# VHH binders against RNA polymerase II C-terminal domain phosphatase-like 3 (CPL3): the designs that were tried, part 26

Target 1, 181 residues: RNA polymerase II C-terminal domain phosphatase-like 3 (CPL3), of Arabidopsis thaliana (Mouse-ear cress) (q8ll04r923to1103)
Amino acid sequence: FASQKLSLVLDIDHTLLNSAKFNEVESRHEEILRKKEEQDREKPYRHLFRFLHMGMWTKLRPGIWNFLEKASKLYELHLYTMGNKLYATEMAKLLDPKGVLFNGRVISKGDDGDPLDGDERVPKSKDLEGVMGMESSVVIIDDSVRVWPQHKMNLIAVERYLYFPCSRRQFGLLGPSLLEL
Short names: E, the ipSAE of ESMFold2; O, the ipSAE of OpenDDE; V2, 0.75 times the mean of E and O plus 0.25 times the DockQ between their complexes.

## First folded at step 20 (VHH)

Design M5 (from L1 with T107M; framework vhh_gocatamig_d2; at its last look DockQ between E and O 0.47; V2 from the best seeds 0.00; counts 0 for: pae E 2.01 > 2)
Fold by OpenDDE, look of step 20:
Structure M5 (fold): chain B 181 residues (1-181), chain A 120 residues (1-120)
Amino acid sequence: as target 1 above (181 residues)
Amino acid sequence: EVQLVESGGGLVQPGGSLTLSCAASGFTFSDYWLAWYRQAPGKKRELVAGIYSGGSTYYDDSVKGRFTISRDNAKNSVYLQMNSLRAEDTAVYYCARVETSYGEGYMDVWGQGTLVTVSS
């Protein structure tokens, strides 16, 4: 029997990267970001992006490229985000420009939505319904444990990656952001 | 109150065209991404097309080349021009205000939907 690769499920926000809408970034930081992004364009591996089409900044977690490369050799990679498919699609393209890492294995909250499923104010939970394979063969990397109520044993909780000040504020964190350092 | 109201649905013959409109209110329209979804009988809801705040667009493969999504920020409206309609395009079409999540996701904001029936 050909040994099947284990499945690795990866969260996007605050796990692999941090994004901020343009309107969430203060004017005092905009120029700094622009300069950093300009410098980043000169690097062989970019980590900071200004997406005009989406109206947002995206910062990739340090080491992400090496991580994805190594992980892809050992695991079948899946993206799983609570974000909308529009967002997930663009992030997937960013993280996998050649389409070889995920090959369409991207799950977003918009994929399985039910218009009758109630209140926009109610957070949704994640599950492995869209992930192929046995549960015992799945590893999940996510900064949020709460969103995986049925798969805690599969979860490797990682430290949140927060680059933008607005993201730190969201989690009630004080002090300077990575952007400001 | 945030509200989306779809219009323009109806009965159309195969190969025909139809334009859907969605009027938005209760939020800063220009700051949000917008999308059209559809749900056919017995099927799951699916994303048809999306338009980002910067004006870029997304299309499902099933509608590429046939459908066009656009927005008018001055009118707080999003549109879906549907050409070369097929029987399989029959569905309730929903307008949505798209949300991005930071950690925990919330549902998008939806309209009540408008029925599109493609039949000879």
Scores: ipSAE 0.805, ipTM 0.911, lowest interface PAE 0.6, mean pLDDT 91
Fold by ESMFold2, look of step 20:
Structure M5 (fold): chain B 181 residues (1-181), chain A 120 residues (1-120)
Amino acid sequence: as target 1 above (181 residues)
Amino acid sequence: EVQLVESGGGLVQPGGSLTLSCAASGFTFSDYWLAWYRQAPGKKRELVAGIYSGGSTYYDDSVKGRFTISRDNAKNSVYLQMNSLRAEDTAVYYCARVETSYGEGYMDVWGQGTLVTVSS
């Protein structure tokens, strides 16, 4: 008899990490980030990355490495993002450098369809249709409830992780970002 | 006006080669990721290859080793070199700009497409 592990579906952005494009970061914050990244390199598990090839900064949520290690022993891990495959592939490599956590279980939906404009009529939501055996045996962790209309009973909603000032502005929030604290 | 214009499509025999070009205008080309998508008759549009702003590349498994994406920031152009073409590569090929503001990435500008037909 083959056993079935419970599945854990993880959102990427604002759940496990926060990313900002180089040109979204003000010069004064970029200087701070460079110093923090230099110091972070000396740690056994890094949380702040400057990706020249992508033109992006990425900050991991505190505790993520320990979380992923422990979760991988209890669950079959999946990444699920509404982002494009180019981004999702790089973030999966970042989160799973040894390739032992997700092993191709990365779902990216951001390669579909036309550009957004004032007449957008295709709602963008996440679902598990087409993912084998997931409905009653899944836990979902995501910062956004609205994107999971068909799986609300399986969803654990977490507070959005907003490290960069531009991310706070994106969500219309006042006050300093975590970078600024 | 932000614009992407594909060219270089045509009829080619199986095993042949073709180079697609995409000329960009109206934006700071070097800041963006670019991608090629294709859509075969009756099929969903799918990602073929991508190139990041720093020049690193991504390929779908179905084209890896046969296709090469490249960019020339001085000419504001991205290219797809297609070698060892097969009948299943027949599709309309689209160039797309990937907007990465606020992370995740999405395609916000598309070209009109260029047809590639692989047939004897």
Scores: ipSAE 0.537, ipTM 0.831, lowest interface PAE 2.0, mean pLDDT 85
ESMFold2 (binder alone), look of step 20: mean pLDDT 81; pTM 0.804

Design M6 (from L1 with S101P; framework vhh_gocatamig_d2; at its last look DockQ between E and O 0.74; V2 from the best seeds 0.00; counts 0 for: pae E 2.7 > 2)
Fold by ESMFold2, look of step 20:
Structure M6 (fold): chain B 181 residues (1-181), chain A 120 residues (1-120)
Amino acid sequence: as target 1 above (181 residues)
Amino acid sequence: EVQLVESGGGLVQPGGSLTLSCAASGFTFSDYWLAWYRQAPGKKRELVAGIYSGGSTYYDDSVKGRFTISRDNAKNSVYLQMNSLRAEDTAVYYCARVETPYGEGYTDVWGQGTLVTVSS
């Protein structure tokens, strides 16, 4: 039997959300973040989280909850990140609190890195070869084109979501981050 | 100089227990996530357990209930208590520091590894 339901492969960082470690956030910005997080708690769907156990802030892209709900009705959802498995596991729980969207379809590649050689510090590319249901029926949403050398025709590249100042510095970008206004 | 040094590996019978230790130096230990990975002969390296900077833990399903990760920030050390060991747990175990967990991040500091052999 053939299925015609498409698979939607979603990158996590800078596509659906933006994260920053506590030590990457200046004290002035932390004061603003704490106030915004307190206000965000009053909303039925939260977008700003302070994770003490992980030592980080996470800001979800506006519209993410409506997007995931609608996309789950049309596509089989997958998460595919170059981040490590510890982080990917926590972000999957955050994005899927009821456990019904991804159903274990989470791929993390950050644990494959080898920092012993500077030439090999760059994480490996993303590849869907051999994954059942994805060989020719997939849409990919990612902020990074370079990580998809084998699947460029399936890729919808989106503007990076950069909420925290440290994330703009990571990409060498000038001007304020979304948090700064 | 950032260093991680594992110890405590060895030969153990099925059903036995073993404690791995990892001594860290050269960085602010309490700021980082630490993890244990393992690599069996001919297989890819896999995450076994992790401990976040805030002290919460993560376990691979294959080791839940049998392994316990812990950290002692005063001694700059992370530990893996392994109970009810099985032949499938045979591997070189690596202690690791997670530098950048997200984006195109990676685990950036690895120990040299310590061999655990579970055999009758």
Scores: ipSAE 0.410, ipTM 0.765, lowest interface PAE 2.7, mean pLDDT 84
Fold by OpenDDE, look of step 20:
Structure M6 (fold): chain B 181 residues (1-181), chain A 120 residues (1-120)
Amino acid sequence: as target 1 above (181 residues)
Amino acid sequence: EVQLVESGGGLVQPGGSLTLSCAASGFTFSDYWLAWYRQAPGKKRELVAGIYSGGSTYYDDSVKGRFTISRDNAKNSVYLQMNSLRAEDTAVYYCARVETPYGEGYTDVWGQGTLVTVSS
């Protein structure tokens, strides 16, 4: 039997990157972001993006490019996000501009559900449905443990990546954001 | 009150065309992503097309080349032009506002839907 690569399931938000809508960024930070983004464009590997078409900022976690490169050699990579498909599609393109890392292995759950069902804002859980391979051959990297109730043993919990002040506020964190440092 | 109202659904023959409209009210229309979803009988709701606040578009593979989503911010409206309609396109089509695209993403505003029936 041909040896199959293990599957690595990667969360997007607060794991690989942090995004913020333009209207979630304070005016005092906008100029700073613009300058940083301009500087970032001069770097061989970019980490800060201003997406006019989406109306949001995206900051990639430091070391993400090296991580993805190394991981892709050992694992079959999957993106798994609770974001919507519109967002996930753009983030997948961002993280994999050549389409070689994920090759369409992107799961987004934000659009799932029945409009006749209850509150769409109720937290949903993740599962490995749609991920190829046996459960024992899957590793999950996510900042949130609670969303994986059935796959805790597969989960490597990582520290949340919060770059934007609004994201820190979302999690009730005090002090300056990485943007402000 | 935040509201989306779909219109334009109806009966059409295979190969025919139909344009759906969605009128929005109660919020700053230009700030939001919008999307069309559809739900066929016995099937799950699926994303058909989306349009970002900046005007870029997304299409499900099943409708690429046949459907066009557009928006008119001046009219607070989003449209779905459907060409080359097929029987499998039969569904209730819903207009939606994308409130939170990232994280625990969700659409918080839905229209009541408009029925599109493609039948000979």
Scores: ipSAE 0.766, ipTM 0.895, lowest interface PAE 0.6, mean pLDDT 92
ESMFold2 (binder alone), look of step 20: mean pLDDT 80; pTM 0.798

## First folded at step 21 (VHH; framework vhh_gocatamig_d2)

Design N1 (from L1 with G103N; at its last look DockQ between E and O 0.74; V2 from the best seeds 0.00; counts 0 for: pae E 2.2 > 2)
Fold by ESMFold2, look of step 21:
Structure N1 (fold): chain B 181 residues (1-181), chain A 120 residues (1-120)
Amino acid sequence: as target 1 above (181 residues)
Amino acid sequence: EVQLVESGGGLVQPGGSLTLSCAASGFTFSDYWLAWYRQAPGKKRELVAGIYSGGSTYYDDSVKGRFTISRDNAKNSVYLQMNSLRAEDTAVYYCARVETSYNEGYTDVWGQGTLVTVSS
C-alpha cells in the first residue's frame, strides 16, 4: 500500500541551519565557538559542528531534530537548496545520517549555468514544475519569498536563522548575532 | 583574474586511461572546493567528482571506482585520473571552482573544457 503523504519541501540555509566559512569568523568569535562546540559535543543531539573537511562551522536551528522526526511521519520530505551538489550532499548527511528521512530527495541548484559564460547575471530561483507537478499537494518552507515566483500559495515563509555575525552582515543587519547574545 | 585551464583530453580506446589536469590562478586555491563536470552532446552538464578544501572527495555513482580526483595545493592544480573508460564517458570535461563564502557552496568559475572521446 503506497503512502499518500503530502510533500514538504525544505530550504536548508537560514531555514534549518546557518553556516559560516572558517575565514569569515573573527578570532574572538572563534574562541566562543570552540567552547560552545565542546559543550555541545556532550549532548545526545548536536547543534553546533566544526567541519574541517569543508572549512565551515554549521549551527542547526533549535528544535530541528524534533521537527524532522515529526515531519517525516506526516510528509514526504525533500531538501531544495540553491547550493551545489557538494554542499547539498554534506548537509543532507548532517541532517539525515541514517538516510531514512529524504531517501535521495535532494535538489541542488548551484551546479547550473553555462560553463563557457562569464556572465554573473544567471537568474536564481527555485521551481518545482518538472520535479513534482502537483503544486496543490506540496508545502514549502523557506526563509526567502523571492526565490519562489511560481509557488507563492504553497510557501510558508519563516524568519531567517542568523546565528553567525558574518551572516547577519551578509543581509545588511546591524547589532549582535545570536552567537553574540 | 581568476582562471582555470584544463588539459589532458584526447581520443582513447574503451578500457583505456587518461589524466586530466586543471591549473588554477588568481585566487587562494587551498581555500576553495574544486570539481570536475562533464557534458555529453545533447545532455545536461553533470557533476563527475569533487574535492573539498580539506581533501575529502565526492564521486558520481557512474564513475566510482574508475575515476580519482586529487589536488595539489602547492601547484594550484586539481586532477582527474580516469581509468576503465567507456563510450558513455565521451564528453567535454570542465574544471570548476566552488565558492563557499558566507553560507553555501555554488559553482562560480568554469574552465573552457577539454574533450575526451572514447571510441574504438
Scores: ipSAE 0.529, ipTM 0.834, lowest interface PAE 2.2, mean pLDDT 85
Fold by OpenDDE, look of step 21:
Structure N1 (fold): chain B 181 residues (1-181), chain A 120 residues (1-120)
Amino acid sequence: as target 1 above (181 residues)
Amino acid sequence: EVQLVESGGGLVQPGGSLTLSCAASGFTFSDYWLAWYRQAPGKKRELVAGIYSGGSTYYDDSVKGRFTISRDNAKNSVYLQMNSLRAEDTAVYYCARVETSYNEGYTDVWGQGTLVTVSS
């Protein structure tokens, strides 16, 4: 019998990485980010990106490359986002530049709505539709527990990764951001 | 008021071409991603093509090589050039604005749609 890998479903935002639009970053932080990004480009593994084509900054969670490498040996990896396919596609390329980790196993929920019904900003629930395999063989990593009402037993809740000040404000958090430290 | 208005839909024969246009108003057009979606009868809405604020593009595999999305920021317009049209391309096509707030890209504004019918 061929052993089948377990499935690992990974949330993107505030789990694996944190993004911010250019206009969400204050002027006082822009120079800091640019310098940090310049330094980051010299490192063998980059974690800070300035995406001109998307108009946003993206910061990967520390240790993400080691994590993905190890996880890929044990699990079939899936990305899951509440965003649309445009966003998910670019994040998948970032996280998997060689295309070997996810191989198109990317789920985005932001494309499925009815144009007449919906504010896509309304929180929706996630499910394992589209994830192949038995439910008992699925592990989910996400910063948000509420979005998985039917799969709480599969969920490993992780601390939110918030690098940018604007992201902290979105969650009502006070104090300095990781960018400012 | 934020608004998207599609035009250019119609009846076309298989193998034919059609250009859809979408006029935007009420927001800073250049700051947003834009997309074309389509919905065929009895099917779910699907992303056809997208264009980021920087001009990079995305295409669904079903339309790669046949469709081209472009934008004109000076005219606050996005376009979809459709070539080599097939019967399966028949759908209502929607122009959409993509918001990237809260660290996710999501569609928050839709046009009324324009019908494209590909038939002999």
Scores: ipSAE 0.777, ipTM 0.900, lowest interface PAE 0.7, mean pLDDT 92
ESMFold2 (binder alone), look of step 21: mean pLDDT 81; pTM 0.811

Design N2 (from L1 with G103S; at its last look DockQ between E and O 0.57; V2 from the best seeds 0.66)
Fold by OpenDDE, look of step 21:
Structure N2 (fold): chain B 181 residues (1-181), chain A 120 residues (1-120)
Amino acid sequence: as target 1 above (181 residues)
Amino acid sequence: EVQLVESGGGLVQPGGSLTLSCAASGFTFSDYWLAWYRQAPGKKRELVAGIYSGGSTYYDDSVKGRFTISRDNAKNSVYLQMNSLRAEDTAVYYCARVETSYSEGYTDVWGQGTLVTVSS
């Protein structure tokens, strides 16, 4: 019997990385980001990206490459995001430049709205629909517990990764951002 | 008021072509990603094509090579050129303003839709 790998479901935003639109970044931070990104390009493993085609900055969580490498040996990796499919697709390419880690195992919920009945005030939740395998064999890593009402026992909650000032503001956090440190 | 208005839908024969247009108003058009979705009777809505603010594009596998999405920021418009149309392309097509982040995933803006019918 071929042993099947356990499934690891990974949230994207504030878990593996933090993104900010260009218009969400203050002018006073733009020069700092540009310099940091320039320096980052010289490193063997990049963590800061300026995506002109998307109009946004993306910062990967420290240690992300080592984590994904090790995890891929033990788990079948899945991405699961509340973001749009267009976003998820590009982030998947970023996190898996060789296309070997996820192989299309990307779930996005940002497209599931109803044009007629959509209510922005109704929170959406995540579930394991579309994830192959037994539920007992699934591990979930996410910064948000509330979005997994039916799978709390599978969830490993992690600290939010907030690099950009705008992201800290979204969560009502005071003090300097990681960008500013 | 933020608004998207589709046009260009209609009846077309298999193998035919059609161009859909979407006019946007009420927001800074150039800052946003845009997309075309479609919903066939009895089926879920699906993403057909998307275009990022920088002009890069995304296509669903079902329409690759046949459909082309484009945008004109000066006209606040997004377009979907549909070639080699098939019966399975029959659907109501919606244009949408795309929200990209986790925190903004609920804020997509939709048009009212335009019907495309592909039939002999």
Scores: ipSAE 0.810, ipTM 0.909, lowest interface PAE 0.7, mean pLDDT 92
Fold by ESMFold2, look of step 21:
Structure N2 (fold): chain B 181 residues (1-181), chain A 120 residues (1-120)
Amino acid sequence: as target 1 above (181 residues)
Amino acid sequence: EVQLVESGGGLVQPGGSLTLSCAASGFTFSDYWLAWYRQAPGKKRELVAGIYSGGSTYYDDSVKGRFTISRDNAKNSVYLQMNSLRAEDTAVYYCARVETSYSEGYTDVWGQGTLVTVSS
């Protein structure tokens, strides 16, 4: 066998970035977001995006560009999302505009509809069974421990990245979001 | 009641064309992404094409240049124009809605499907 890098599996939402649908953002926050996005477009390292075609705002976690550059030299990078392929494709383009970091190593699970088969107990979770080369040589970075029941020993759990107020409400958290600070 | 109803499937010879239609009801159509999936016998359901709420499109590599997805928000309809059909395109085609609330895109509503058979 040839020598190979260790694999790094990266969750997208609340780990590398935070997104909010346009209709989940209050008018007062939308006004400040549009001003922040205009200012951000002038910077060499973009972190705030208004995606009209998707109907979404997306804010990247601080330090992400430097992290991805350095991590790509040490690890074989993979993205893994519970979102569907339409979402995963757009987020991969955002995170890897030159197509050199992930090279198609993007896993999306949100295309799996629940079949009408009478089994309501099938849990939604992430699993690496179908990914070659990831048996015992993988590091996982994710904000959610519960989605990795089979790989907890490989998981580095990180604090959720919650920029938008609607995201804090989704998780039942009190206090202002990062946008509000 | 949220509903997606496909039509336009049928038997077509290789090289032929079909237009699939999907009529949507029970939700604010313009706020959602729409997609066409297909499932061949014995295979996993796969994404064929998608159209975002703002109108940009996605295509699987196997159909690029042959298939065109479009939407008409006034008619709450999404379409799949299929040209240069091949035997490998034989499948049940499903119209689907993609929910994007709370960040991720998740395919949450499916139509009943319409059968497309490409055979000589």
Scores: ipSAE 0.575, ipTM 0.851, lowest interface PAE 1.7, mean pLDDT 85
ESMFold2 (binder alone), look of step 21: mean pLDDT 81; pTM 0.809

Design N3 (from M6 with G103S; at its last look DockQ between E and O 0.58; V2 from the best seeds 0.00; counts 0 for: pae E 3.9 > 2)
Fold by OpenDDE, look of step 21:
Structure N3 (fold): chain B 181 residues (1-181), chain A 120 residues (1-120)
Amino acid sequence: as target 1 above (181 residues)
Amino acid sequence: EVQLVESGGGLVQPGGSLTLSCAASGFTFSDYWLAWYRQAPGKKRELVAGIYSGGSTYYDDSVKGRFTISRDNAKNSVYLQMNSLRAEDTAVYYCARVETPYSEGYTDVWGQGTLVTVSS
């Protein structure tokens, strides 16, 4: 019998990375970010990106490249985001530049709903629909437990990764951001 | 007032072409991602195509090679050129502004929709 890999489902935002629109970043932080990004480009593994085509900054969690490399040996990797497909597509390319880690195993929920009756501001839940395999063979990594009401036993909750000040404010956190440290 | 207004829908034969337009007002158009969605009778809304603020594009597999999304920031407009239309393309098409592409994927502004009917 061929050994089948377990499935690892990975949340994107505040789990693997943190993103912020250009207009969500204060002017006082722009120069700092640009300098940091310039320095980051000189490193063998980049973690800070300024995406002009998206009008967005993205900061990868420290250690993400090593993590994905090791995880890919043990698991079939899946991305799962509440973002839209446009965002998910670009993040998948970022995290998997060679296209070998996820191979199209990307789920995005942001575009689901009814334009007439739907309230997209209402918190949505995640499920394993679209993830192949037995539920018992799935491990989920996510910063948010509440979004997985039916799969709590599969969930490894991780600390939120918040790099940008706007992201900290979103969660009502005080004090300096990682950007400011 | 923030508003999106679609136009260009209509009846077309299979294999035909149609161009949809969406005129935006009330916000800084160039700062936003835009998208076309469609909803067929009895089906869920689905993303058809999107265009980032920088002009890059995304297409659903069902329309790749047939549809082209574009934007004109000077005219505050987004367009959907539809070629080689099929019966399954019949739907109400909506343009939308993407406010929060990450975390919740929230689109906060929708047009009223324009009906596209592909029939022989």
Scores: ipSAE 0.837, ipTM 0.925, lowest interface PAE 0.6, mean pLDDT 93
Fold by ESMFold2, look of step 21:
Structure N3 (fold): chain B 181 residues (1-181), chain A 120 residues (1-120)
Amino acid sequence: as target 1 above (181 residues)
Amino acid sequence: EVQLVESGGGLVQPGGSLTLSCAASGFTFSDYWLAWYRQAPGKKRELVAGIYSGGSTYYDDSVKGRFTISRDNAKNSVYLQMNSLRAEDTAVYYCARVETPYSEGYTDVWGQGTLVTVSS
């Protein structure tokens, strides 16, 4: 059955979730977040997480659990991140705690930089080069259209998900974040 | 200036042990995830082990049970204890700092590397 489905590649950051490091969250917002997280624990499916071991907050996009369930029936799901395998592993565990949605289909690009030059960064553009079985017949969901030059016809663009104030500042956006509303 | 300096590499026989050390400076060490990577000649760099800011660890399946990563925040240092070394562990080992969530969790600072050679 799985071999009959198209592949769906899901970008993680600002597409499915938004994360913020502890030291990038103001004290007044941390107080709000802690209350929201405690209330969120009572729900069947959680959307707000405080990860002490990683030093970060993560907020899942509303509707994500229903989306993943429905998408898994239509597509073979793949996670994509420009982060390294450490980050990819943690986000996969968050989005798929039982390991049944992605089944190891996680693409991480943050390990590929030149190790001899500490200034090397991941390129601005994204692609699926070197990913087995991804040369064609895929659909991509990402918040950033222009970063996929080789896959423009396969891309479904979504609005960038910016929950934390620091994430809005990262993209140069003024006004309140979703946390502040 | 952010710096990572590895040491402890060398020649070791199969089944032997080495401890790699990485001294960090120029940043708030306790706030970052740290990792050891390795790169064999002509191959892509691969993640070997990681340690999160809170002390939890990750290991690649190829090294589980043989390698142990640890950190000492007071000394701004991260270590890789490598036991039961095999020929396939021969590589240049890199200490690395992992930039987290706002930068999509990528590795942004690399050490210069320390060579580990496993041969008789």
Scores: ipSAE 0.323, ipTM 0.730, lowest interface PAE 3.9, mean pLDDT 83
ESMFold2 (binder alone), look of step 21: mean pLDDT 80; pTM 0.801

